# VH-VL binders against B9 domain-containing protein 2 (B9d2): the designs that were tried, part 33

Target 1, 175 residues: B9 domain-containing protein 2 (B9d2), of Mus musculus (Mouse) (q3uk10)
Amino acid sequence: MAEVHVIGQIIGATGFSESSLFCKWGIHTGAAWKLLSGVREGQTQVDTPQIGDMAYWSHPIDLHFATKGLQGWPRLHLQVWSQDSFGRCQLAGYGFCHVPSSPGTHQLDCPTWRPLGSWREQLARAFVGGGPQLLHADTIYSGADRYRLHTAAGGTVHLGIGLLLRHFDRYGVEC
Key: E = the ipSAE of ESMFold2; O = the ipSAE of OpenDDE; V2 = 0.75 times the mean of E and O plus 0.25 times the DockQ between their complexes.

## First folded at step 19 (VH-VL; framework fv_greziprubart)

Design Gm1 (from Gk5 with heavy chain L107I; at its last look DockQ between E and O 0.68; V2 from the best seeds 0.00; counts 0 for: pae O 5.3 > 2)
Fold by ESMFold2, look of step 19:
Structure Gm1 (fold): chain C 175 residues (1-175), chain A 123 residues (1-123), chain B 112 residues (1-112)
Amino acid sequence: as target 1 above (175 residues)
Amino acid sequence: EMQLVESGGGLVQPGGSLRLSCAASGFTFSEYYMHWVRQAPGKGPEWVGLIRNKADSYTTQYAASVKGRFTISRDDSKNSVYLQMNSLKTEDTAVYYCARDEYGDWIYAFDIWGQGVLVTVSS
Amino acid sequence: DIVMTQSPLSLPVTPGEPASISCRSSQSLLYTNGYNYIDWYLQKPGQSPQLLIYLGKYRASGVPDRFSGSGSGTDFTLKISRVEAEDVGVYFCMQALETPLTFGQGTKLEIK
């Protein structure tokens, strides 16, 4: 049985106009993947950037998986939220990134999208679902517009991810 | 290792037909959009078309140059996408690649490509 | 269809030196959401293309930091801060805004 260690951090975020940001995260895998240690989801603390529009979280990611194959490779799903002075939270961006498939250290920059207006609930389910899919609305859209219309570019989430592979030689991957 | 492997290429006469196959391994094929891209000798790539996943009803789109002549299909139980090419022309001579669309309609980013298969259309 | 025009078409580079490749689109690739929908690909000799950059500036998984993308609207640049021997090949930009997806004609990067 092959094993994957995902060790790193959600460093922070740039390019958000909001302040007082935090990040909710989750990791999704295929059915043949078993989590041996760690938790599949979490939330950073709130950070209020003062210069350079960067929020810093340095939130650890420490996950150990076993798998029977390469199907369902881990994806990290991210939600950036802002918090006002009354403690009310608003979504500032959704995004996801694949955990790299090669061993070593990686810096990842994950783009995000913010749903606008009446699309918020529908797009939130599409963004945080099991893949890059969108439930159809009352209005028919074609091509890329059905996914991009009524969104705004969000900021970028920055991650540092170390990947350790064990016993992947069965699948032609150097361990 | 995530892989795509094309097959079914070869020499065919103008007006003929050919069916290309692309077998996927190492990822959950059924979740991804798949594209065909071709590259004539010495030229840049040309997008041929796409097929969406089951959640998006397996809908297809085609470049104008192949619309009505080419048909993209998929069989998720075999982790395979296909390109049926009819009424072939000499202009269709190219290396044909299948490609995985990492983000679907969000971005159209091709993160995995096959090795390609040569199709030659000549008498 | 959106036409993508690359320059230069041939780019000889001394190892260790920087390189820049330009791509212009016939229409703006900046969508109303604020992203530029352009990808960059490298096709090494005898290989299929590989993704380097998407959304104009985001590196694909496993792509070295020496690759960066910039630009907005209709004018885009791929930069290599220090060219290595493994970087030789043909570089293509592709507009990812709308179907039919269209590629530039390519820039052949060679070590002189």
Scores: ipSAE 0.563, ipTM 0.831, lowest interface PAE 1.8, mean pLDDT 86
Fold by OpenDDE, look of step 19:
Structure Gm1 (fold): chain C 175 residues (1-175), chain A 123 residues (1-123), chain B 112 residues (1-112)
Amino acid sequence: as target 1 above (175 residues)
Amino acid sequence: EMQLVESGGGLVQPGGSLRLSCAASGFTFSEYYMHWVRQAPGKGPEWVGLIRNKADSYTTQYAASVKGRFTISRDDSKNSVYLQMNSLKTEDTAVYYCARDEYGDWIYAFDIWGQGVLVTVSS
Amino acid sequence: DIVMTQSPLSLPVTPGEPASISCRSSQSLLYTNGYNYIDWYLQKPGQSPQLLIYLGKYRASGVPDRFSGSGSGTDFTLKISRVEAEDVGVYFCMQALETPLTFGQGTKLEIK
């Protein structure tokens, strides 16, 4: 089996109006992928930026996968949460980004959207397995605006991801 | 490695037909919107059309310049997207690219492109 | 259709120097969700286009941080803080707000 090591960190986030932020994350893969070590989900600590608008988390990601194929390449789903002065938490944005497929170190900026309307539905949509899913056929306003209409711009999550590949030559990929 | 590979290009006379294929590998093809973009010699890219994924009922959209003449289809079981070109005109001469839309449900952003295939329409 | 207008069309640059490319849209690309739906692509000589920036300011995977996108509404700028030899090619902006998707004329970046 081919192996993929995903090593990096969720560095932090910018562009959020909230002062105290933390991030919930999850890794999603296809059925052909097996996690050998690491965790598929996590949560950062809360950070309150003192200077500027950058919340720093430096939350480590260390995953080791085995895969029988290239389909279902890992993707990272992110939830940015704010914590108010009373300790109450609210979703500030959600987003996703694909894990890079090229070996080496990558800097990723993941834009987020703040759900409007039904928070649960919007969040569920963002974290569903597979590709884009329709919640309701009759809720399609336009081909391109289905999700746009129910979201507002959020901040950006910054990640540093290192990718190591092993035995991918079996699949026609040279490492 | 994620890649797209176009095929089926060549020389055709005006009024003729040609079918291009684009084979995807290295990613879950069925999840993504696919686009065709063409580039005439010495010109900028021109969007040809798109086909959405199964979740969005494989709906298609086309540029006005090709609407009624070109048809985009896909076969997820073969990880392929196609461009059927009918009633070809000399103005259709271009390198044709297939491109993956990484965030088709959110935005249009083509993160993977094929190498392109040349289509020449000439008498 | 939304018309995308780039300037300059030709951009000779000395290696190590910064570069700036402008793109103007015939209508605002700022959507109600607060994002600007514009992409930037680079087509290196003999290659297919590659994504540099999406939503006006976000770098695609693998894109060096010397590339940055800015602007809002109808005026956008792609900046390269320090041009390298590998940055030679034609840069295109593309509005991603609505179909038909439309590209700018392209800006040819060359090394002096």
Scores: ipSAE 0.025, ipTM 0.653, lowest interface PAE 5.3, mean pLDDT 87
ESMFold2 (binder alone), look of step 19: mean pLDDT 94; pTM 0.956

Design Gm2 (from Gk5 with heavy chain L50F; at its last look DockQ between E and O 0.56; V2 from the best seeds 0.00; counts 0 for: pae E 3.8 > 2)
Fold by ESMFold2, look of step 19:
Structure Gm2 (fold): chain C 175 residues (1-175), chain A 123 residues (1-123), chain B 112 residues (1-112)
Amino acid sequence: as target 1 above (175 residues)
Amino acid sequence: EMQLVESGGGLVQPGGSLRLSCAASGFTFSEYYMHWVRQAPGKGPEWVGFIRNKADSYTTQYAASVKGRFTISRDDSKNSVYLQMNSLKTEDTAVYYCARDEYGDWLYAFDIWGQGVLVTVSS
Amino acid sequence: DIVMTQSPLSLPVTPGEPASISCRSSQSLLYTNGYNYIDWYLQKPGQSPQLLIYLGKYRASGVPDRFSGSGSGTDFTLKISRVEAEDVGVYFCMQALETPLTFGQGTKLEIK
């Protein structure tokens, strides 16, 4: 079996208007992928920027997978949440990105969409149903407006992801 | 490695037909929208059309220049998308690419492209 | 259909110097959600296109940080802060706001 080690961090987020932010995250893979160590999901602490618009989390990611092939390459799903002074939380942005497929360190900037109306609940549950494509079947709009009208542009999540590959030479990938 | 490989191109006379195939590997093909884009020699790319995934009922859209003549289909069990081209014209001469749409209707971004296949329509 | 107009069509650049490519759309690409729906692609000689920038400003995976996108509404710019030999090719903008998706005619970047 080929092996992938994903080691890095969710650095923080910029461009959110909300004051107290935390990030829930999940790693989704295809059926041929087995988690050898680590946890597929987690949550950062809350950060409240005192100056500027960046929340800092420095939240570690440390996952080790075995796989039988390249299908179902890991995807990160990200939910940025705001917390008010009474502890009430609201989803401020949803996004996703693929883990890079080349070895080494990578800087990722992931766009998010802020859900409006009933989409808040749908996107809050996206981790159980995969990416955002799993939620759109029940919308009353058609085409691109199904997603674009139900959202506003959110902020950006910044990640540093290191990728280590072992035994991928069978698939023509340089380790 | 994530790959798209087109096949089925070649030389055909005006009024003829061709079927292009695009075979996908290295990703979960069934979840992605798939597009066809063509590029005539010395010109910029032209979007041909796309097919959505099963969750969006495999719906299609086409550029006006090909609507009614071209049909896009897919077979998720074979990880393949197809372009059936009928009533071909000399203006259809181009390299044809298939492309994966990473975000679908969220934003239409083509993160994986095939190598392209040449279609020549000439008498 | 939205028309995309690129400028310049040919761009010779000295290695190590900056480059700037302009793209103008016939109508605003700024959607009501606040994103500009424009992508940038590079087609290196003899290769298929590759995605560089999406939503006007986000770099695709593996794209060096010397590439940046900016602009809003109808006027957009792709900048390369320091051109390298591997950057040679044809650059295309594409509007992603509505179908039919439409490309600019391309800007050929070459080393002089």
Scores: ipSAE 0.315, ipTM 0.759, lowest interface PAE 3.8, mean pLDDT 84
Fold by OpenDDE, look of step 19:
Structure Gm2 (fold): chain C 175 residues (1-175), chain A 123 residues (1-123), chain B 112 residues (1-112)
Amino acid sequence: as target 1 above (175 residues)
Amino acid sequence: EMQLVESGGGLVQPGGSLRLSCAASGFTFSEYYMHWVRQAPGKGPEWVGFIRNKADSYTTQYAASVKGRFTISRDDSKNSVYLQMNSLKTEDTAVYYCARDEYGDWLYAFDIWGQGVLVTVSS
Amino acid sequence: DIVMTQSPLSLPVTPGEPASISCRSSQSLLYTNGYNYIDWYLQKPGQSPQLLIYLGKYRASGVPDRFSGSGSGTDFTLKISRVEAEDVGVYFCMQALETPLTFGQGTKLEIK
């Protein structure tokens, strides 16, 4: 089997109006992928930017996968949450980014969106993938997608990801 | 490695038909919107159309220049997207690319492109 | 249709020097969600186009940090802080706001 090591960190986030931010994350793969070590989901600590708008988390990601194929390459889903002075949490943005497929180190900036209206419905569609079609046909204008009409720009999550590949030559891919 | 490979190009007379194929590998094809983009010699790219994934009912959209003549379809079981071109015109001469839309409904951004296939329409 | 206009069309650059490409849209690409729906692509000689920037400022995977996108509304700029030989090719902007998707004319970057 081929192996993929995903080693890096969720560095932090910028562009959020909220303070006291933390990130919930999950890694998604195809059925041919097996996690050998690490965790498929996690949560950063809370950080409150003091100067500027950068929340720092430095949350480590260390995943080791075995795979029988290239299909279903890992994808990272992110939820940025804010915590108020009373400890109440609110979703500030959600997004996703594909894990790079080329070996080496990568700096990733992942844009986020926040749903306007039904958070649950929008999150389900974004995170599950391939879910039921939303019943908002009347929101399609000028070829723009309906999902964009019910979202607002969130901040950006910054990641540093290292990718190591092993035994991909058997799939016709040089490492 | 993620890749797209087009095939089926060639020389055809005006009024003729041609079917292009694009085979995907290295990713979960069924989850992505697929686009066709063409580029005439010495010109910039021109968007031809796209087909959505199964979750969005395989709906399609086309550029006005090809609407009614071209049809985009896909077969997820074969990891392939197709471009059926009918009533071809000389101005349809171009290199045709299939491209993966990484973000689908959220954003049109083509992160994977095929190598392109030449279609020449000439008498 | 949204018309994308690039300038300049030809850009000779000395290696190590910065480069700047402008793209203007006939209507605002700033969507109600606060993002600018513009992509930048590079087509190197003899190759297919490749994605550089999406949503006006985000670098695609594998794109060096010497590339940056800026602007909002109708005026956008792609900048290369230090041009390298491998940056030679034709750069295209594309509006991704609405269909039909439309591209700029292209800017050919060459080494002096």
Scores: ipSAE 0.075, ipTM 0.740, lowest interface PAE 3.7, mean pLDDT 88
ESMFold2 (binder alone), look of step 19: mean pLDDT 94; pTM 0.956

Design Gm3 (from Gk5 with light chain A60H; at its last look DockQ between E and O 0.32; V2 from the best seeds 0.00; counts 0 for: pae O 4.0 > 2)
Fold by OpenDDE, look of step 20:
Structure Gm3 (fold): chain C 175 residues (1-175), chain A 123 residues (1-123), chain B 112 residues (1-112)
Amino acid sequence: as target 1 above (175 residues)
Amino acid sequence: EMQLVESGGGLVQPGGSLRLSCAASGFTFSEYYMHWVRQAPGKGPEWVGLIRNKADSYTTQYAASVKGRFTISRDDSKNSVYLQMNSLKTEDTAVYYCARDEYGDWLYAFDIWGQGVLVTVSS
Amino acid sequence: DIVMTQSPLSLPVTPGEPASISCRSSQSLLYTNGYNYIDWYLQKPGQSPQLLIYLGKYRHSGVPDRFSGSGSGTDFTLKISRVEAEDVGVYFCMQALETPLTFGQGTKLEIK
């Protein structure tokens, strides 16, 4: 069976206005992928950077997969959370990014979206502002439009990922 | 391997009809929006239309140039998306691509393309 | 419809040199959520287009870091820090703000 090692770290995040940040993460794969070692989810420590500065987590990722093919290549799901002075947590951003498929070391920037207020407020704001037009004017309440209207740009999560592949050639898997 | 494969192209006279098929493999097809994009010889790509997933009620949108003539449909049980083209015109001549929308909920971005199929409309 | 205008249309470059492609939109692609809804694609000779950049500046998986996107509003730029032979092809910008989705004319990058 072919093997994939995903070794790296969640370095940190930029572009968040919150002062206290941590990241919850998960790895998703197709059914043909088997995790041989590591964990499929985790949570970083909290960092409290200065306003405008990068939050640093340096959270390690170490996953070892077995697979019979390229189908269902691993994808990282990221949640950036903020913690206020009272210990209350709020979602500051959600995003996902694909694990690289090329062997070697990669720097990844994962954009995030954060939930906003009520749908009605967001919709009203979108129409009244005279700014950018809504997507899909004839399908305003489609899933895509709904998600866009209910979210604002979050910050970016920065990852460093190393990919190691073994025995792909033996099983006719071409990358 | 994630893959899209178009079929059904060929030569047709103006006013004729063709049905293109796109077969997907290597990913959970039912979760993704699918698009059709065409490219006339020597020209840039032109968006034809899209079909959304089941969660978004399989809704469709079309470019003005094909609206009323072209219909996009999908069969998730067959991992396939289709483009029914009626009342074809010479200006419809192009290589037609199906493309997967990886970020359909947030953004239109086509991360997987088929190899394309040639449609030639000529008298 | 949003009109996308690329420049230049032809871009001869020497391997190892940087390259820059501009894309201008007829209206702002900055959405209310704060993101710029523009993609960049590369179509290599005899191949289908492939995604390079989404939301103006984020590289798609597998895209080398020599590719970068920048800009906001109506003016965007795709840069290649060091052009390689494998970078030959036609580059397209696409606005993803609203339907119909529209592409630029394309920029043909060739090696001198």
Scores: ipSAE 0.059, ipTM 0.714, lowest interface PAE 4.0, mean pLDDT 87
Fold by ESMFold2, look of step 19:
Structure Gm3 (fold): chain C 175 residues (1-175), chain A 123 residues (1-123), chain B 112 residues (1-112)
Amino acid sequence: as target 1 above (175 residues)
Amino acid sequence: EMQLVESGGGLVQPGGSLRLSCAASGFTFSEYYMHWVRQAPGKGPEWVGLIRNKADSYTTQYAASVKGRFTISRDDSKNSVYLQMNSLKTEDTAVYYCARDEYGDWLYAFDIWGQGVLVTVSS
Amino acid sequence: DIVMTQSPLSLPVTPGEPASISCRSSQSLLYTNGYNYIDWYLQKPGQSPQLLIYLGKYRHSGVPDRFSGSGSGTDFTLKISRVEAEDVGVYFCMQALETPLTFGQGTKLEIK
């Protein structure tokens, strides 16, 4: 079996108007992927920078997968949440991107879409329902407007991701 | 590694037909929108059309220049997308690429491209 | 259809110096959600295009940080802070706001 080790961190976020932020994250893979160590999802602590400054989390990601093939390559889903002084939380941004497919270290800057109104509940459930297709049932618009009209541009999540590949040469991947 | 490989290009007379295939590997093909983009010699790229994933009912869209003549289809069991080109014109001469759309209708961004196949329409 | 106009069409540059490529759209690419829907691609000699920048300013995974995108509305710029020999090729902008998706004419970057 081929193996992938995803090691790195969720460094922080910029561009959010909220003052107290934390990030929930998840990794989705295809059925041929098995997690050997680590957990597929997690949550950072809350950071409270001055408004407009970068939130820093330095939250480690340390996952080790085995796979029977390249299908279902890992994809990150990120939710940035705000928390008020009474502990009330609201989804401030949703983003998604692929885990890089080449070995080495990568700097990722993931854009987010701030959900409006009832879309907050739908996007908060994205880890359960498998991503963007969850939103189509409630839209009355076609094409890109199905998603864009129900969101606003959010801030950016910054990640540092290292990728180690083992035994991928039989699939034509150079390690 | 994620790959797209086009096939089925060649020389065709005006009015003829040709079917291009694009085979995908290294990713869960059924989850992604797929596009065709062509590039005439010495020109910039021209978007041809798209086909959405299963979750969005495999709907298609086409550039006006090819609408009614070209048909995009896909077979998720074979990890393949196809371009059926009918009533070909000399202005359809180009290198044809298939491309993966990472974000779908959230935004259109082509993160994986095939190597392209040349289609020449000449009498 | 949204027309994309690139400038310059040819850009000779010496290695180590900066380069700047402009792209103008016939309509605003700034959507009501606040993002500019424009992508940048590089086509190296003999290769297919590769994605560099999306949403006007976000680098695709694996793209060196010497590449940056900026601009809003109808006026957009791709900058290379220090050009390397491997950066030669044709650069295209593409509007990603609405179908039909449309590209600029291309800017050929060459080492002089």
Scores: ipSAE 0.717, ipTM 0.879, lowest interface PAE 1.3, mean pLDDT 88
ESMFold2 (binder alone), look of step 19: mean pLDDT 94; pTM 0.956
OpenDDE, look of step 19: ipSAE 0.025; ipTM 0.690
ESMFold2, look of step 20: ipSAE 0.435; ipTM 0.795
ESMFold2 (binder alone), look of step 20: mean pLDDT 94; pTM 0.954

Design Gm4 (from Gk5 with light chain I38L S61T; at its last look DockQ between E and O 0.05; V2 from the best seeds 0.00; counts 0 for: pae E 14.8 > 2, placed apart)
Fold by ESMFold2, look of step 19:
Structure Gm4 (fold): chain C 175 residues (1-175), chain A 123 residues (1-123), chain B 112 residues (1-112)
Amino acid sequence: as target 1 above (175 residues)
Amino acid sequence: EMQLVESGGGLVQPGGSLRLSCAASGFTFSEYYMHWVRQAPGKGPEWVGLIRNKADSYTTQYAASVKGRFTISRDDSKNSVYLQMNSLKTEDTAVYYCARDEYGDWLYAFDIWGQGVLVTVSS
Amino acid sequence: DIVMTQSPLSLPVTPGEPASISCRSSQSLLYTNGYNYLDWYLQKPGQSPQLLIYLGKYRATGVPDRFSGSGSGTDFTLKISRVEAEDVGVYFCMQALETPLTFGQGTKLEIK
């Protein structure tokens, strides 16, 4: 089996108007992928930057997969949440990033979009039980013209991701 | 225990008015779109209209057969949706259901229905 | 407006055997995101409708595994792998793609 090691961090976020931010994250892979070590989901601590400043989390990502093929390559799903002084939380942005397929170090800037109206609640529920097997998640990832009135551009999540590949010789990928 | 309960049905003459109420319990009513669906005796269901939640400014849409005569409203503080029916016709005779829209504007699926209330328009 | 047509309109079934209900739409319910915007409902005798299937193939919460939905575009099928006595009622398809929402005329399932 070929192996992929995803090592890095969720550095932080810029471009959100909310002040106290944290990020929930998860990783989705196809059926031929098995997680050997690490956890598929997590949550950063809250950071409270000044208005317009970058939120910093420096949240580690350390995942090790085995796979039998290239189908279903890992994707990160990101939710940025705000928290008020009473502890009430609001979804501020949702986005996804494909994990790069080439070995080495990558800077990822994952744009987010802010859901408006009723589907803000639906997106928040998409992480119940973890991952894209949740009902309705595929509609969001596909993008749809009929849903454009329920979103606005959000901020950007910044990640530093290193990839190590092993035993990909049969696929012509540099180890 | 999630529940919708309609009330306010009955017999009315053509040209008359009637107001239906639908009371919700067991869920956060203010977050959901609500619909009215009617079913004439021996016929299939017919969508009447919808009202959106606060986040979508309580906007409404109606079937062509009732537009201009029926008005949907809601009171989130009372967990209730209403159907004001004016200029009633004999063709409006049906059982009227309220229904919760689980998935909102991008997908319409009615996961909870009330028991229904009969409206008879006859002279 | 999208017209929904069901067949058969009446479906007598021997208990324990499978049943199949067809639904056709006057235009494709397959959206550009790859989903079919079709719902199935069951109205049991003396009861309100209940949601069985949404997006053509996903079972609603609490719906038994013997119910399944399939099809794409304009042709959809609801199947019951083994009919039970409590499955008696009228089955409706509804297009969930655009307002005005429209229903099929119904299929009455009966035990024979």
Scores: ipSAE 0.000, ipTM 0.481, lowest interface PAE 14.8, mean pLDDT 81
Fold by OpenDDE, look of step 19:
Structure Gm4 (fold): chain C 175 residues (1-175), chain A 123 residues (1-123), chain B 112 residues (1-112)
Amino acid sequence: as target 1 above (175 residues)
Amino acid sequence: EMQLVESGGGLVQPGGSLRLSCAASGFTFSEYYMHWVRQAPGKGPEWVGLIRNKADSYTTQYAASVKGRFTISRDDSKNSVYLQMNSLKTEDTAVYYCARDEYGDWLYAFDIWGQGVLVTVSS
Amino acid sequence: DIVMTQSPLSLPVTPGEPASISCRSSQSLLYTNGYNYLDWYLQKPGQSPQLLIYLGKYRATGVPDRFSGSGSGTDFTLKISRVEAEDVGVYFCMQALETPLTFGQGTKLEIK
């Protein structure tokens, strides 16, 4: 089996109007992937930016996968939450980004969207495996606007990801 | 490695037909919207059309320049997308690329492109 | 259709120097959700286009941080902080706001 090491951190986030932020995350893979070490989900601490708009988390990601194929390459799902002065939490944005497929270090900027309306449904859709999903046939407005109409721009989550590959030569990929 | 490989190009006379194929590998093809983009010699790219995934009922959209003549289809079981070109014109001469849309209707961004296949329409 | 206009069309650059490419759209690409639907692509010689920037400012996977996108509404800029030999090629902007998707004319970056 081929092996993939995903080592890095969720550095932080910018562009959010909220002052106190934390991030919930999850890693998703295809059925051919097995997690050998690490956790598939996590949550950062809360950070309140003091200077600028950068919330710093420095939350480590350390995953070791075994895979029988390239299908279902790991993808990271992110939820940015805000905490108000009373300790109440609300979703500030959601997003997803694919884990890079090339060995080496990568800096990722993951844009987020803030759900409008029924945030639970929007979040559920965003975290469903695969590409864009049609929630309801009746919610089709226009071709390109279907998914955009119920979202607003969120901030950006910044990640640093190192990727190590092993035994991928059997799949036509040089390590 | 994620890749797209086009095939089926070649020389055809005006009014003729040609069918291009694009074979995907290295990713879950069925989850992604697929686009066709063409590039005439010495020109910039021109969007030809798209086909959405199963979740979005395989709906298609086309550029006005090819609407009614070209048809995009896909076979997820074969990890392939197709471009059926009928009533070809000399203006259709171009390198044709298939491209993966990473985000679908959230935004159109083509993160994977095929190598392209040349289609020459000439008398 | 949204018309995309790039400038300059030719851009000779000395290695190590910065480069800037402008892209203008005939209508605003700023959507109601607050994002600008503008992509940048690079087509290196003899290759297919590759995604550099999406939503105006976000780098695609694997894109070096010397590339940056900025702008909003109808005016956008792609900047390369320090041009390298591997950056040679034709750069295209593409509006991703609505179909039909439309590209700029392209900017050919060459090394002096």
Scores: ipSAE 0.037, ipTM 0.708, lowest interface PAE 4.0, mean pLDDT 87
ESMFold2 (binder alone), look of step 19: mean pLDDT 94; pTM 0.953

